# Designs tried in a protein design chat: VH-VL binders against o94451r108to261. Part 14

Target 1, 154 residues: o94451r108to261
Amino acid sequence: YSRPFAPVVHSRIRFRKSPFYDILEQFNAPFVVPACVGTRNTISFSFHVTPPALSKLLNDPKQYRVYLFSTPSETIGFGNCLMEFPTPQMELRINNQVAHANYRRLKGKPGTTNPADITDLVSKYAGPPGNNVVIYYMNSTKSYSVVVCFVKVY

## First folded at step 4 (VH-VL)

Design b14 (framework fv_trastuzumab)
Fold by ESMFold2-Fast, scan of step 4:
Structure b14 (fold): chain C 154 residues (1-154), chain A 117 residues (1-117), chain B 107 residues (1-107)
Amino acid sequence: as target 1 above (154 residues)
Amino acid sequence: EVQLVESGGGLVQPGGSLRLSCAASGFTFSDYYIHWVRQAPGKGLEWVAYISSSGSYTYYADSVKGRFTISADTSKNTAYLQMNSLRAEDTAVYYCARWGYSYFDYWGQGTLVTVSS
Amino acid sequence: DIQMTQSPSSLSASVGDRVTITCRASQSISNYVAWYQQKPGKAPKLLIYKASNLETGVPSRFSGSRSGTDFTLTISSLQPEDFATYYCQQYDNYPYTFGQGTKVEIK
């Protein structure tokens, strides 16, 4: 189930286990969202859904989803990474469409944020350069790493 | 109408090279994965390789890794299979196929590659 | 790799007969099986996808079913135009793999 240029194991982020989903595959190498103090910044990257993942999404769309995850870059080598976005003052766009997600922690507690469900914004047959991801943000005191993952939901 | 037309097959000596082309028409080429599937004379179907709609991702069967390279030119709506270090066991009809949904919805008519001395 | 074991390798049947072709996956693949028909000198043609879904334009005498890792293609009343080789294919995981084919000969 891997794409030809899938990330090696050492570039895969290991998030805390969730009772609501299992991460089956990571579609991109971690993409750094740089710290940005006192100004606005924009980052963009692209990803492709692998053929086996796309097969499951097209045939069983209620069981499988595409989620966007984020975690502080400093933690990506440690495992048990917390789901946390760079800032609540962000906008995520997939293929130039706004993703509706909650980018803040529940009452400020780390690890209570859900990943962004971008499944309905993903093109099943993305033309070059693939599905585009754009993050607009302000005031992030540290860098974050972002990955798009294929998940099975329960 | 959706069409895939293969070309470039022929007779080649062991160790030689051939470049196959798959010309697509009737659909937006860059929206689909293109696969190559081969069939040795009188034998079954064997999956060979794919290239993603972006052209950025490729995958190869173990039997051809390191020898075959798949590529695409979206401006020409054409996928290519560069075959190097050819062996007698590579003798087959080579089909290009469009990955529509999870299965192959359209196939080209095939091009014969014969590797023989 | 996921191995698809197809049986029988060939069969002879009369027009009007019920024909069943079986395909066994080496591991669980859910419903991710397609069936193709190939006539001599022609490219394969999709008949069935997701184990039991009939492709548009395919005659209703063709049907597919699943029981665990066993998949069957059934032709309820064989017609002369059904002379062909039939292949199963799994699309649960790469590399995509095909069964070895079943040649159906009309007596």
Scores: ipSAE 0.015, ipTM 0.593, lowest interface PAE 7.6, mean pLDDT 85

Design b15 (framework fv_trastuzumab)
Fold by ESMFold2-Fast, scan of step 4:
Structure b15 (fold): chain C 154 residues (1-154), chain A 118 residues (1-118), chain B 107 residues (1-107)
Amino acid sequence: as target 1 above (154 residues)
Amino acid sequence: EVQLVESGGGLVQPGGSLRLSCAASGFTFSDYYIHWVRQAPGKGLEWVAYISSSGSYTYYADSVKGRFTISADTSKNTAYLQMNSLRAEDTAVYYCARWDYYDAFDIWGQGTLVTVSS
Amino acid sequence: DIQMTQSPSSLSASVGDRVTITCRASQSISNYVAWYQQKPGKAPKLLIYKASNLETGVPSRFSGSRSGTDFTLTISSLQPEDFATYYCQQYDNYPYTFGQGTKVEIK
């Protein structure tokens, strides 16, 4: 039993185009990572990889990947969202395994951070409730929205 | 080189069925969402249905729910729209269109005319 | 559903004129608006995406802008090939919805 009265149609986040990948599908509604100053916080959610996306991951995992994206929540209504994690003081776990990614901005410039590549941590055979995402963090001065996407890499 | 080509339109009686095809060339259609958009003669554009890039999600406009079914054959790089229980109000040119996640409908087919008439 | 109200429904203009078409969303949709051009007997063609981004190959006389829930398509100097019907579309949420169209006719 979930909340059946929650909005069922999810909004898509429009990220700035990258020459290194194209976003093909967003697996979840944007999940809010609340602002958290001076203390630790933890959020968790689940997602399912769709069967045809699973087929591509099984047959062509070098061309197709699963990436986790983050952007400031106040900007998700804009068509040119920057990839930014909530804080460099975070840990991302997929199905209880640590995802190794760079959560810092390159040389302090906004929008230079790559999404987290979680492909190798995703269970292709996950039953309900799906693949589990946990973010441990501290010192985020604003709210962020997180989505898991199916991408084609170049 | 990137193209969508529709086929399968024609004249059909009310209550009849038609299956439209949308063949993709120059790209892998399963890397993109494929949508159907229709336009009644002399009227505006109306969104009909989509099939996700994965093929796992399909959604329909309320006007066609329960009557139309969208599907895809990855091996043929082709999407289909099976139209059942057709009504006069379904008379339209049917376009298939590719949804680029970063953009809108960047590639459209030329359309196929469906006429539902007694 | 999100309603997109386009105005005017039609307009008559001469080559060289500045043309402005407006589209109003029934709710906040941020910048998730595209504009299309359709000539008689042809499929629509993408002009603008994300409210103000010009599609590759589209002439620079076309531009898009946003003010709240109001979106505008501007043609700075109308050319003979620009006589067509123009549609706005929101893609913030499903179902995707189009404006009713604006027919730009020769005077």
Scores: ipSAE 0.005, ipTM 0.506, lowest interface PAE 13.4, mean pLDDT 83

Design b16 (framework fv_trastuzumab)
Fold by ESMFold2-Fast, scan of step 4:
Parts: structure tokens; sequence; C-alpha cells
Structure b16 (fold): chain C 154 residues (1-154), chain A 118 residues (1-118), chain B 107 residues (1-107)
């Protein structure tokens, strides 16, 4: 590609701090999962792992992970965004493999939902267009924004 | 044999342009991040830019942002560094290097000299 | 940017000497340091990655260690082929940065 400056940084969603992980890098621009009731809907996007993240994933896979985050789109401008998936009945696939994650709140309480750990499904050297993310869902009353992030776990 | 070979260096006047090539052989180029690192005569190493294994992501040192563009042609197993608006301070040997699985520059090219002088 | 400060800038040594080169990071970078050897007119060669791991094919007289933000490259018994310039590099975050180099000269 013979193009001018091509920035690698994206608009960042600022999630509420967790004692269990720190978000070190966001790999993609927030991708909108639109509201959908009735028929099933599907969204798809791609991302790549950056060289600093790749180094840490290869050398210290127990300390560094790749997590998929979601938050209501209406809140992304406010900071302190809550981790919340569009619907507990969604299915997430990374490179055509199902991600087994818990999309429900623990006992209905806000802020108890964990991001999806997709580390083991990520291809660190994926060719174009990169690692493929597909979300299948139904019955979401509002839109959500999703990002894939590099995290350090404690 | 795994190797990287740079070409395209030469003498250019300030404000001019030059395109460097980095040809990979003995491995699949698109499996690795490729970086450019330069070294001014008698000076130390300075990181310049990278291009991801997919070719979709690039990043540049602040000293070259807006002037240099890194690209790749995976069918030719080659990365390029297009250098525009060259300055005397860009005079250096330019190395391409592969970022290896063990998280270091494990393979380096021989370097190509770029001289920016009137 | 993360600054990597090497010391000394140069040193004179004899064959058989123990040589130590240090590199200090301006912030915590865990073990994400590599060391390279560069001989005149040649490309750099990887010696050590992740602070203390010896690259395949590199002689065992080379070793790396870490103490906080201080990183050390040691050559236990200097050989004639070891007269070169040595560079540390951090890869904790981009931009990747190198130390200014340490020239190991014959005494």
Amino acid sequence: as target 1 above (154 residues)
Amino acid sequence: EVQLVESGGGLVQPGGSLRLSCAASGFTFSDYYIHWVRQAPGKGLEWVAYISSSGSYTYYADSVKGRFTISADTSKNTAYLQMNSLRAEDTAVYYCARWGYYSAFDIWGQGTLVTVSS
Amino acid sequence: DIQMTQSPSSLSASVGDRVTITCRASQSISNYVAWYQQKPGKAPKLLIYKASNLETGVPSRFSGSRSGTDFTLTISSLQPEDFATYYCQQYDNYPYTFGQGTKVEIK
C-alpha cells in the first residue's frame, strides 16, 4: 500500500476499572452491534494483534490475554463504561470457532459480566483481513459497541 | 536459507524521494511483522516503522510520520519504504528486520545506504 | 517514549577479560529487552531476548540479567571476535527504542 500516514490507533472506549485486569491496548475502532428484535442478526469485523502485544502473548501467555469487550453504545462518550453484552443468547465466533464465554450477569447485577477471553482462538499471524469476529444475536433492545483489547491479568 | 535483502538506496537531494525494497526469501513473509531500522553514519540504531503480517497495520517513528510510507506486496514477498521530503538527518544505512517468534529482531538484511545531500 | 541509557559508551578490554555492559530503562518494562552485537560494516546480530534468553547459535559466554529497570549483558571471557558495538533494545511498547551503544575495543 502506497498511502500517506495510516494510523494504527483507534477511538478508545474507557471501561470501568477492574481489579482483575488492566486494558493495555484496543485493537479496533468500536464496532456497532445494532438493536435487533425478532429476526436473528449477524455482525462481522476483523482485527490484528500489534507487535508489542504479540511479544507479550508469545512470551507470557499466563499474564497477557486478548479479551472482547462490549458496552451500550449510548454510554461510550461518558467513560467508566460497564462491561455488558447485547444479549445472553448471543454466539461469538473467532476465526469460525465458537468462543465459550458467559454473556450473562451474575445474579442479575450490573457490572458482574466479564469480557470474553478469546486468546486461544486468535491467530497471531493472521493474513488479510486479520482475525475474523462474528456475533450472532437476537432480542437486543439497544445498540452496543464492541472492541477487542489486549489486557494484563492479575 | 532465511534472508532479507534491501535495495533502492542511493544519493538524493534534500526534498527528494526514494523507495527502498526489502525482499524476503526462505520463509513466508506474510507470517511476520517487518520493520525498518536505520543507523546514521557512526551513530546508533533508530527504529523507523513496521508493517503487520497482514499488511493492514503500520506504525511510524515521530521523526518520519507524514513523510515515509511502509507497504508490502505479499505476492513478491517484498516490503517497501517510500521516503518523501527527505532531509539531511535521514542519511543512514536502512535495515529491514523480521520480528521473530521469540520477540526480537532475529533476521536482519545487509542494509542499504541512503545519503541525503546537496 | 521509553528511554534506554547504556553505560559505558566505550570500554577497552583484553582477550580473556570479563566484560559487563548495562542498560537502564526510564520506566518498568518487565523483561522485554533484547541485546544485539554489531561488527563494523555489518548488520546487527541478535544475542539475547527477553532479558536473559540466549539466542540459538550464540556462544554461552554471553549472558543477560535484569534487576528492576537495570539490564546487564555479560561476556564471561572476551574472545577476539567479540570486539564490536553492543546495543540494548526495549520492546515493551512502541516506538521501539535502542540504547546508544557500547563499543568494546581492544586494549
Scores: ipSAE 0.010, ipTM 0.626, lowest interface PAE 7.7, mean pLDDT 85

Design b17 (framework fv_trastuzumab)
Fold by ESMFold2-Fast, scan of step 4:
Structure b17 (fold): chain C 154 residues (1-154), chain A 117 residues (1-117), chain B 107 residues (1-107)
Amino acid sequence: as target 1 above (154 residues)
Amino acid sequence: EVQLVESGGGLVQPGGSLRLSCAASGFTFSDYYIHWVRQAPGKGLEWVAYISSSGSYTYYADSVKGRFTISADTSKNTAYLQMNSLRAEDTAVYYCARFDWYAFDIWGQGTLVTVSS
Amino acid sequence: DIQMTQSPSSLSASVGDRVTITCRASQSISNYVAWYQQKPGKAPKLLIYKASNLETGVPSRFSGSRSGTDFTLTISSLQPEDFATYYCQQYDNYPYTFGQGTKVEIK
């Protein structure tokens, strides 16, 4: 097994299947969004779009998308992970542009939230350090892990 | 002017180790995925491994997974293939190649690795 | 893994002949196929990318085409320098895989 938090190990988070998309590739190792109560916190990381994914995005942009996923960190080793953002009080920026997505649970039920569609904010240029992800947040009672994935939509 | 040059090949005993180098010139190394492809004498091409332009992502063929490690030094514009626990079936010419979105457009000249007792 | 089945394994031809080499993918890979030429003792050289696009500096007698999961490399009028081994390669998904090669020999 690959260790989720080892610095050099890229491990895959196994999310619950969706009828609306298939996850084809995970672009980054799970990035931890630590618990934070009462104060604002900020995390940032970068990712690169792989050449095969880039080719599909350029040629079939309606069928292929880039989504940002989140799930509680304690569950990432078990599979069937639920899509859940750290807190509704967050802002996601990709390359310094705001990503508009619903960060709240539907009627308070965990795992009913859709991933954030960031496709239109992603730079196809993959030079170092890659596409910049910044999450601003407050009032998260537990730790979350976030990944950027290449998906096929149906 | 755009070139990849391999070095480090040679004769080794089974169970031994070798480190191959791939020096890039005439382009920005970190804009491209760098791959290793090998060819056993008289046989076809076999993909071995890649390292992403960021250096953060690697992928290995099942035949070398756990034995080979790919790495890069962007300050030297050089990629490396560390080969451990070498077997007779690893005998091949090893090429490094850059991937340019659609194909391997630039290949090195290759370096021969011979694993024999 | 995606398998690339290349045929024929070898063929004999004369200068001026039309030569066709075929690769079949084990699953749908869109246009994500490249073709390479390799001469004895040398590294492979890119000929065609994205199934049908000619690489710069490659003679116009080389062409590529696709029909479903079948891909073809055609040399319209074989020249002496074209006697070589040819390989197809898919880059739709990792691991990248090559066809077994086709050796084009003098008849």
Scores: ipSAE 0.008, ipTM 0.505, lowest interface PAE 14.0, mean pLDDT 84

Design b18 (framework fv_trastuzumab)
Fold by ESMFold2-Fast, scan of step 4:
Structure b18 (fold): chain C 154 residues (1-154), chain A 117 residues (1-117), chain B 107 residues (1-107)
Amino acid sequence: as target 1 above (154 residues)
Amino acid sequence: EVQLVESGGGLVQPGGSLRLSCAASGFTFSDYYIHWVRQAPGKGLEWVAYISSSGSYTYYADSVKGRFTISADTSKNTAYLQMNSLRAEDTAVYYCARWNYNAFDIWGQGTLVTVSS
Amino acid sequence: DIQMTQSPSSLSASVGDRVTITCRASQSISNYVAWYQQKPGKAPKLLIYKASNLETGVPSRFSGSRSGTDFTLTISSLQPEDFATYYCQQYDNYPYTFGQGTKVEIK
């Protein structure tokens, strides 16, 4: 999707820097995962791998990955956003395949959760068709914003 | 053998519109990004826009954003560049080119767009 | 934007000469550089991709190399059909940007 020439302050999320990776590009506008108390909910959206990202994923697959990030929606206007999923009891699917990732905090501490590595589930070789993201979840007390990013890993 | 053929160029008044076509043959259109690259008379190459293999995702150079629209008809193996609010500085030969993740490996012959009163 | 500064703007050479064209990136772009040849009235033709890989069908007298942010296209022994304009292009990030071009002229 082409983006209108009208900057939106929430179009790019600025996450806290990690020594393990650099975020090089955000493939989608933040997608809201609304609060959901006492019931189940499902959201879906799509993204595409851009030409520069495709070049790097195909030429240097050990250095470049595709990660899915999440952070509380109320904080996306601020820098230094913490990586945090809506609930540990969620299921992430990319192109109808389950992504296996840890959605829990390390030792209960905020900001210790790693983004989900979805690289192997992304369609990138024969051409960059749209990639479908589906999140199934329950018992989220607040809304979250989700983005898919192209990262360089160290 | 693979080929890209442009059409639709011509003379247009400032503020006018033109629609360029890029017909692809000899390869699976949906497996590649298609880009437009232009070249003003006697000048160098300037990247303009791309469209994804799915036809759903587009990106534009800042100089044309809001005025140009790229689209594709996969059933016809054709990409289009709709150019609105044309300016004298848009005068150029417009090439469509196939991106193979490492280079523009196939180029069309180019179509000349002249914006003049 | 990533700026690609190409030098020289033009050069005069004789058949059989070794010709070197340089392109400097304004920031680190790894090996994500392609080189194109353009003859008057024609579309550009791919010569080199990923800084140093020769495109199929391109004569072996053409080669590419990298040193940091400097990229070099070399023609080891110039032929009559090589008189043309040459462009470098980075594809590390958007927008894709080209060098200004180097015109290789006879004598």
Scores: ipSAE 0.663, ipTM 0.853, lowest interface PAE 1.2, mean pLDDT 88

Design b19 (framework fv_trastuzumab)
Fold by ESMFold2-Fast, scan of step 4:
Structure b19 (fold): chain C 154 residues (1-154), chain A 117 residues (1-117), chain B 107 residues (1-107)
Amino acid sequence: as target 1 above (154 residues)
Amino acid sequence: EVQLVESGGGLVQPGGSLRLSCAASGFTFSDYYIHWVRQAPGKGLEWVAYISSSGSYTYYADSVKGRFTISADTSKNTAYLQMNSLRAEDTAVYYCARWTYRAFDIWGQGTLVTVSS
Amino acid sequence: DIQMTQSPSSLSASVGDRVTITCRASQSISNYVAWYQQKPGKAPKLLIYKASNLETGVPSRFSGSRSGTDFTLTISSLQPEDFATYYCQQYDNYPYTFGQGTKVEIK
């Protein structure tokens, strides 16, 4: 969580390392997607791209991306979190545009799902209130925590 | 003409407060990040703080954290730096600057803050 | 904190001279370095961004280059209007940090 004198410093989720990317910065405090069984739900939050990240996205778009990560909330403090979406029955929108991602696990292998690449949907300039994230979902048996991260891809 | 104009500097005693203003014109204020950078007399540049143009996101240098507050009024195209508990080492010309992917492309003329008894 | 060490602190040169100013980063920052010119009594002016890209309206005698964590600003043929202090800046991460500055005096 952020201190009163450092409002952009957030509690960081430690995801399992990937050979395909490094997480350089987390733009938001973990946002809880509550369990939702038998009904549909919607959550929303916002984030901003910091000036160093913005510079890298615009100057080197092949090396830097903005990814949305998700992991079960109960594991968030243990430092080896698996990338896993709440449910395959979800729709992610960034600034009112649909993000296309695969929300399913690979067969028999938890934590092998790729994060959602939202780079092309992110505003490259600050605007009120920044970038808006909306998740529409149903049939999630447990709560998940969602963060938007700046990554370097290989 | 794209420009930033600072105001609000002056002489203040240690422990005092000042509020600096940075007025933007010739561009859409809400599309950019605005930063404050200071320069002590005869010394180099030191980054102080930024604000997103939405006013929602801020970051501060450790030397000013807890004493300085940055804010913005988009209706006036103006960013502010509220400086409290001022110290002699805060004496500097304060610049506001616009951040783009090219770095600081537009700077104001600066406003002098002198903290002295 | 990323430290930018700039050298020399000052130099005197004649009109037409080649001037070289160096800046060293304390860690890898890729190409995220800008160079600024500050004339006496004025605000800094952007000259170079992303280590080697010339800002619009800046004379072609100015150039930037990178070798590892070492960054160089070169003025190929110094002019009288180039009397100024020059600063490097890293913008790889916060806090943004500047070099100490190099004062160029024309003889």
Scores: ipSAE 0.671, ipTM 0.853, lowest interface PAE 1.3, mean pLDDT 88

Design b2 (framework fv_trastuzumab)
Fold by ESMFold2-Fast, scan of step 4:
Structure b2 (fold): chain C 154 residues (1-154), chain A 117 residues (1-117), chain B 107 residues (1-107)
Amino acid sequence: as target 1 above (154 residues)
Amino acid sequence: EVQLVESGGGLVQPGGSLRLSCAASGFTFSDYYIHWVRQAPGKGLEWVAYISSSGSYTYYADSVKGRFTISADTSKNTAYLQMNSLRAEDTAVYYCARWSYYAFDIWGQGTLVTVSS
Amino acid sequence: DIQMTQSPSSLSASVGDRVTITCRASQSISNYVAWYQQKPGKAPKLLIYKASNLETGVPSRFSGSRSGTDFTLTISSLQPEDFATYYCQQYDRYPYTFGQGTKVEIK
């Protein structure tokens, strides 16, 4: 622990606005994907779909989605965070199934990477510990923070 | 060196139990998913089960659900496969394997389980 | 479950031959296929991951390719140490499934 007084809580990440979706709710506290140079690593965590989000997903599945976001850990205290995956050399699995997304960054166009749409892989009735997220990766030079969010799409 | 070493195989009667061990050395096993893959004599490879790097998540092939349990002891860098209610069809060489970036990159030598009367 | 249909089940070849092994997925799995080599009495050894990427230390005569749901392992010039059984594996979803294997035998 590096701080003797009350800790700074970065419980919500504020991402750069998109014309294609609005972030309505963040299901988990940011989960750190540590830097991994010269080796391979795997991280896992879980989340639960909240009752209000579940109600919207069941009643209007075309308008609401569940997206996985990532951003460099050093920026999570700031607003206007850029969507950026840790490395293109990664695999994302939700409840034992591969999430198909484009993990490659486009240099010269920061913030153009789309979050991973994991809606169809999420179990709305997952028991403890909830919906499992697994990221396999290699060659990430810095740490990233990952959150699962409930979004409204346009 | 990075390696996985299986042990605990042997001859057992139908309905019996065995516990297989998979000891990891040269790496921290809690950084990786550890899987069990089996191969019946003269046949191909069949995926059996996994345990996540955190130890919190497990998944099983339908052929072994309810009979096999995978677990891990991080302090010993070892994963286990508890096999109950064994059947002749479970006769196979059992491999443990490490999942890393798109493949099973490290495999153990295998341990033979023979289920017969 | 995703079925991986591997062909042929066996083939006879001579040193220097080009060998091609095909694996067909029963549904779309992107490029999430690995290929393994297994010699008698030994554990499988990784050759190719993500359909076409050569594992470190594997000879360049091995290559992998994808066309839709069809995946191919090619050995451009067979060597004596290449006589073995080869398996494809999908990892798009659980349960992970393997092809039935292709035994490459001396002609």
Scores: ipSAE 0.006, ipTM 0.537, lowest interface PAE 13.1, mean pLDDT 84

Design b20 (framework fv_trastuzumab)
Fold by ESMFold2-Fast, scan of step 4:
Structure b20 (fold): chain C 154 residues (1-154), chain A 117 residues (1-117), chain B 107 residues (1-107)
Amino acid sequence: as target 1 above (154 residues)
Amino acid sequence: EVQLVESGGGLVQPGGSLRLSCAASGFTFSDYYIHWVRQAPGKGLEWVAYISSYGGYTYYADSVKGRFTISADTSKNTAYLQMNSLRAEDTAVYYCARWSYYAFDIWGQGTLVTVSS
Amino acid sequence: DIQMTQSPSSLSASVGDRVTITCRASQSISNYVAWYQQKPGKAPKLLIYKASNLETGVPSRFSGSRSGTDFTLTISSLQPEDFATYYCQQYDNYPYTFGQGTKVEIK
């Protein structure tokens, strides 16, 4: 049983600062993953890597990555948003390839969940048709907002 | 051969509209970002907008946001620049250019847009 | 916006001369610079990308280099067909910005 809710849409989500990376650019408007209890659901959206970001990924691959972030939709306007996936029972696919990431939250340690590193699944050709994101999931008690970001890693 | 050909330029009154076309041949149009770059008479180059062919992903220079709309028709291998609310300062030769990883490697011949009363 | 400042705005040179054009970025942009040649009445033509890489088909007398935020285009021995206007362009971030151009004229 799934119950769709109106998403809280924000132009840019402000996540908690990380010592391991800086978020340089957000490629998409936040996409809502609706609450879904007792059944399976699927959402899909697209993003494109901007030409300057693509140039950096190709020229300086050790310094730049593409990460997928998720946070509860209810918190999106508050800033200092916590990185949390909707449910550990999810599969993320980028351009029809499975993204292997840890979607499980460590109990009692908020902010310990890392964003999904999807860099190797993203099309690195100039002028791509866009990158397709598909999330298969079940048992999410609330809605989440998902964004794909260009990051510089340290 | 790889080429881009612009058309649609002309004389228009301030506040008027024009639609420019950029026809691509000799390459897979949808594999590239297509940009518009303009050059006012006797002046330098100014970036205007880009499009990624699928989904209509676009980005605009602040000087044209809200007035210009870039679009593409993949079946015709053509990008378009719809220019509304034209101003005298929009007078320029408009070039269509292909972005290839690191630079504008292919440019069209340009089409002149003159905004004058 | 990232500002690209070219110098000189124009120069006069003779065939066989070594010509140097400089471009300064208002902030750090790594090697994300391209150089273009534009002849009167024609579209720009790519010469150099990623600061120092020569585009295929461009004569080897053209070269590019970087020192910090300063970028240089050099023509080692000017030929008659090289009299043109040259532009630098940054692609570190949007909006893409160009230098104001350097016109290379016959002395």
Scores: ipSAE 0.335, ipTM 0.745, lowest interface PAE 3.2, mean pLDDT 87

Design b21 (framework fv_trastuzumab)
Fold by ESMFold2-Fast, scan of step 4:
Structure b21 (fold): chain C 154 residues (1-154), chain A 117 residues (1-117), chain B 107 residues (1-107)
Amino acid sequence: as target 1 above (154 residues)
Amino acid sequence: EVQLVESGGGLVQPGGSLRLSCAASGFTFSDYYIHWVRQAPGKGLEWVAYISPSGGYTYYADSVKGRFTISADTSKNTAYLQMNSLRAEDTAVYYCARWSYYAFDIWGQGTLVTVSS
Amino acid sequence: DIQMTQSPSSLSASVGDRVTITCRASQSISNYVAWYQQKPGKAPKLLIYKASNLETGVPSRFSGSRSGTDFTLTISSLQPEDFATYYCQQYDNYPYTFGQGTKVEIK
C-alpha cells in the first residue's frame, strides 16, 4: 500500500512562537483526542517522516528534532495556539516505546508547556503505516488535536 | 557488491504504457528510499518519484502525477515504475537511485524509454 | 519548488587547470546540496554531499563550498578523466531539484 502525499496536504496548526525552536513541517493532519470522562481511552495514528526531514535528522541531529504537539481542538482555527496536553493522566508511546515527557501544565506560564520530544523513538526505516503513535489517557474534559512536527532547535 | 539494475525500457507509442523494474542487490533494500530520476536525450536530470523504505509512501513530480505509479516488492528487492498515458516528453533514460539520506549514492545503469510513433 | 541555477552551462579547460562551477538556490537551503559527475552514456556519480563533504573514493582535487545560497564545486587540477557534465542537487525540500548541468570540455 503506497500512500501518495504532498507537503502542503495537511492543514497546519499555528502554535505560539517559541524562542527555542521553529516548526518547519507538520507530518500529519490534526488527530483528534476526544474528551473522555470517567473511563480510559486509547487513540492511535501513524506519521511518515519525509525524506528531507529524515536527511536533516541524520545529518544534523543536534539541530533538528521531532516533537509531538497538542492543543485544544476548539482553538486550531486560530493562530497562536497554546501547547497543552489533554491531561496529565496520559502515556504516549511511539513504536511501542514510552515517551518520557512532562504532560502537566507549567503553572504561571500559560502556553509555554514543552512539546514531547520523540526524536529518539522515531524509526528511520518505518514501513507502512509509518511511525505508530498511541496515547493512553483518562479524564480529559474536552477534545484536543495532536500533530507531529519537524522542528529546528536553537 | 551494492548495485541497482533497471529493465523494462523500450519503444512505445504515445498513449501507451510501460513498466520499469529496478532490482537491488548487496544491501537491505527495505532500509532505503528508492527514487526514479530521468534524463531526456541531451538534457539534464529530472527527479520523477520516490518510494519510502518498506514501500509505504510515495511522492511524484507534478509532470507525472496521475500517470505514473511507483511500487515495490520487498520479497524480490525490486522497485517498479508503472508509466501510463505516455507522451513524447517522457522520452528519457530512466535511472533508479538509492537515497542514502545525504545523497543519491548508488545509481543504476539506466533504461531508455522512447515514446514515438 | 526550489530552483537551482547552475553556471556556466559549459566551459573549456586544459589538464592542470583550476575549474569552478557555481550553483545558486532560489531560497535558503542550508548545506543540503550534493554534486554529481556524469560521463557520456553513464549514470551520474556522487562527488560531494552536504555542500562540502567528499564522498569516499572521490579524488581530493574535488571540493565543495557554500556562501549563503551560492554553492561551488572546485576541481583544483583538472585531469583527463574529469571531462564530464556536473550537476548540483538540493535536498532541503521536495521535490528534489537539480541544476541544469555544466559541461567541462577539453580546450
Scores: ipSAE 0.292, ipTM 0.741, lowest interface PAE 3.4, mean pLDDT 88

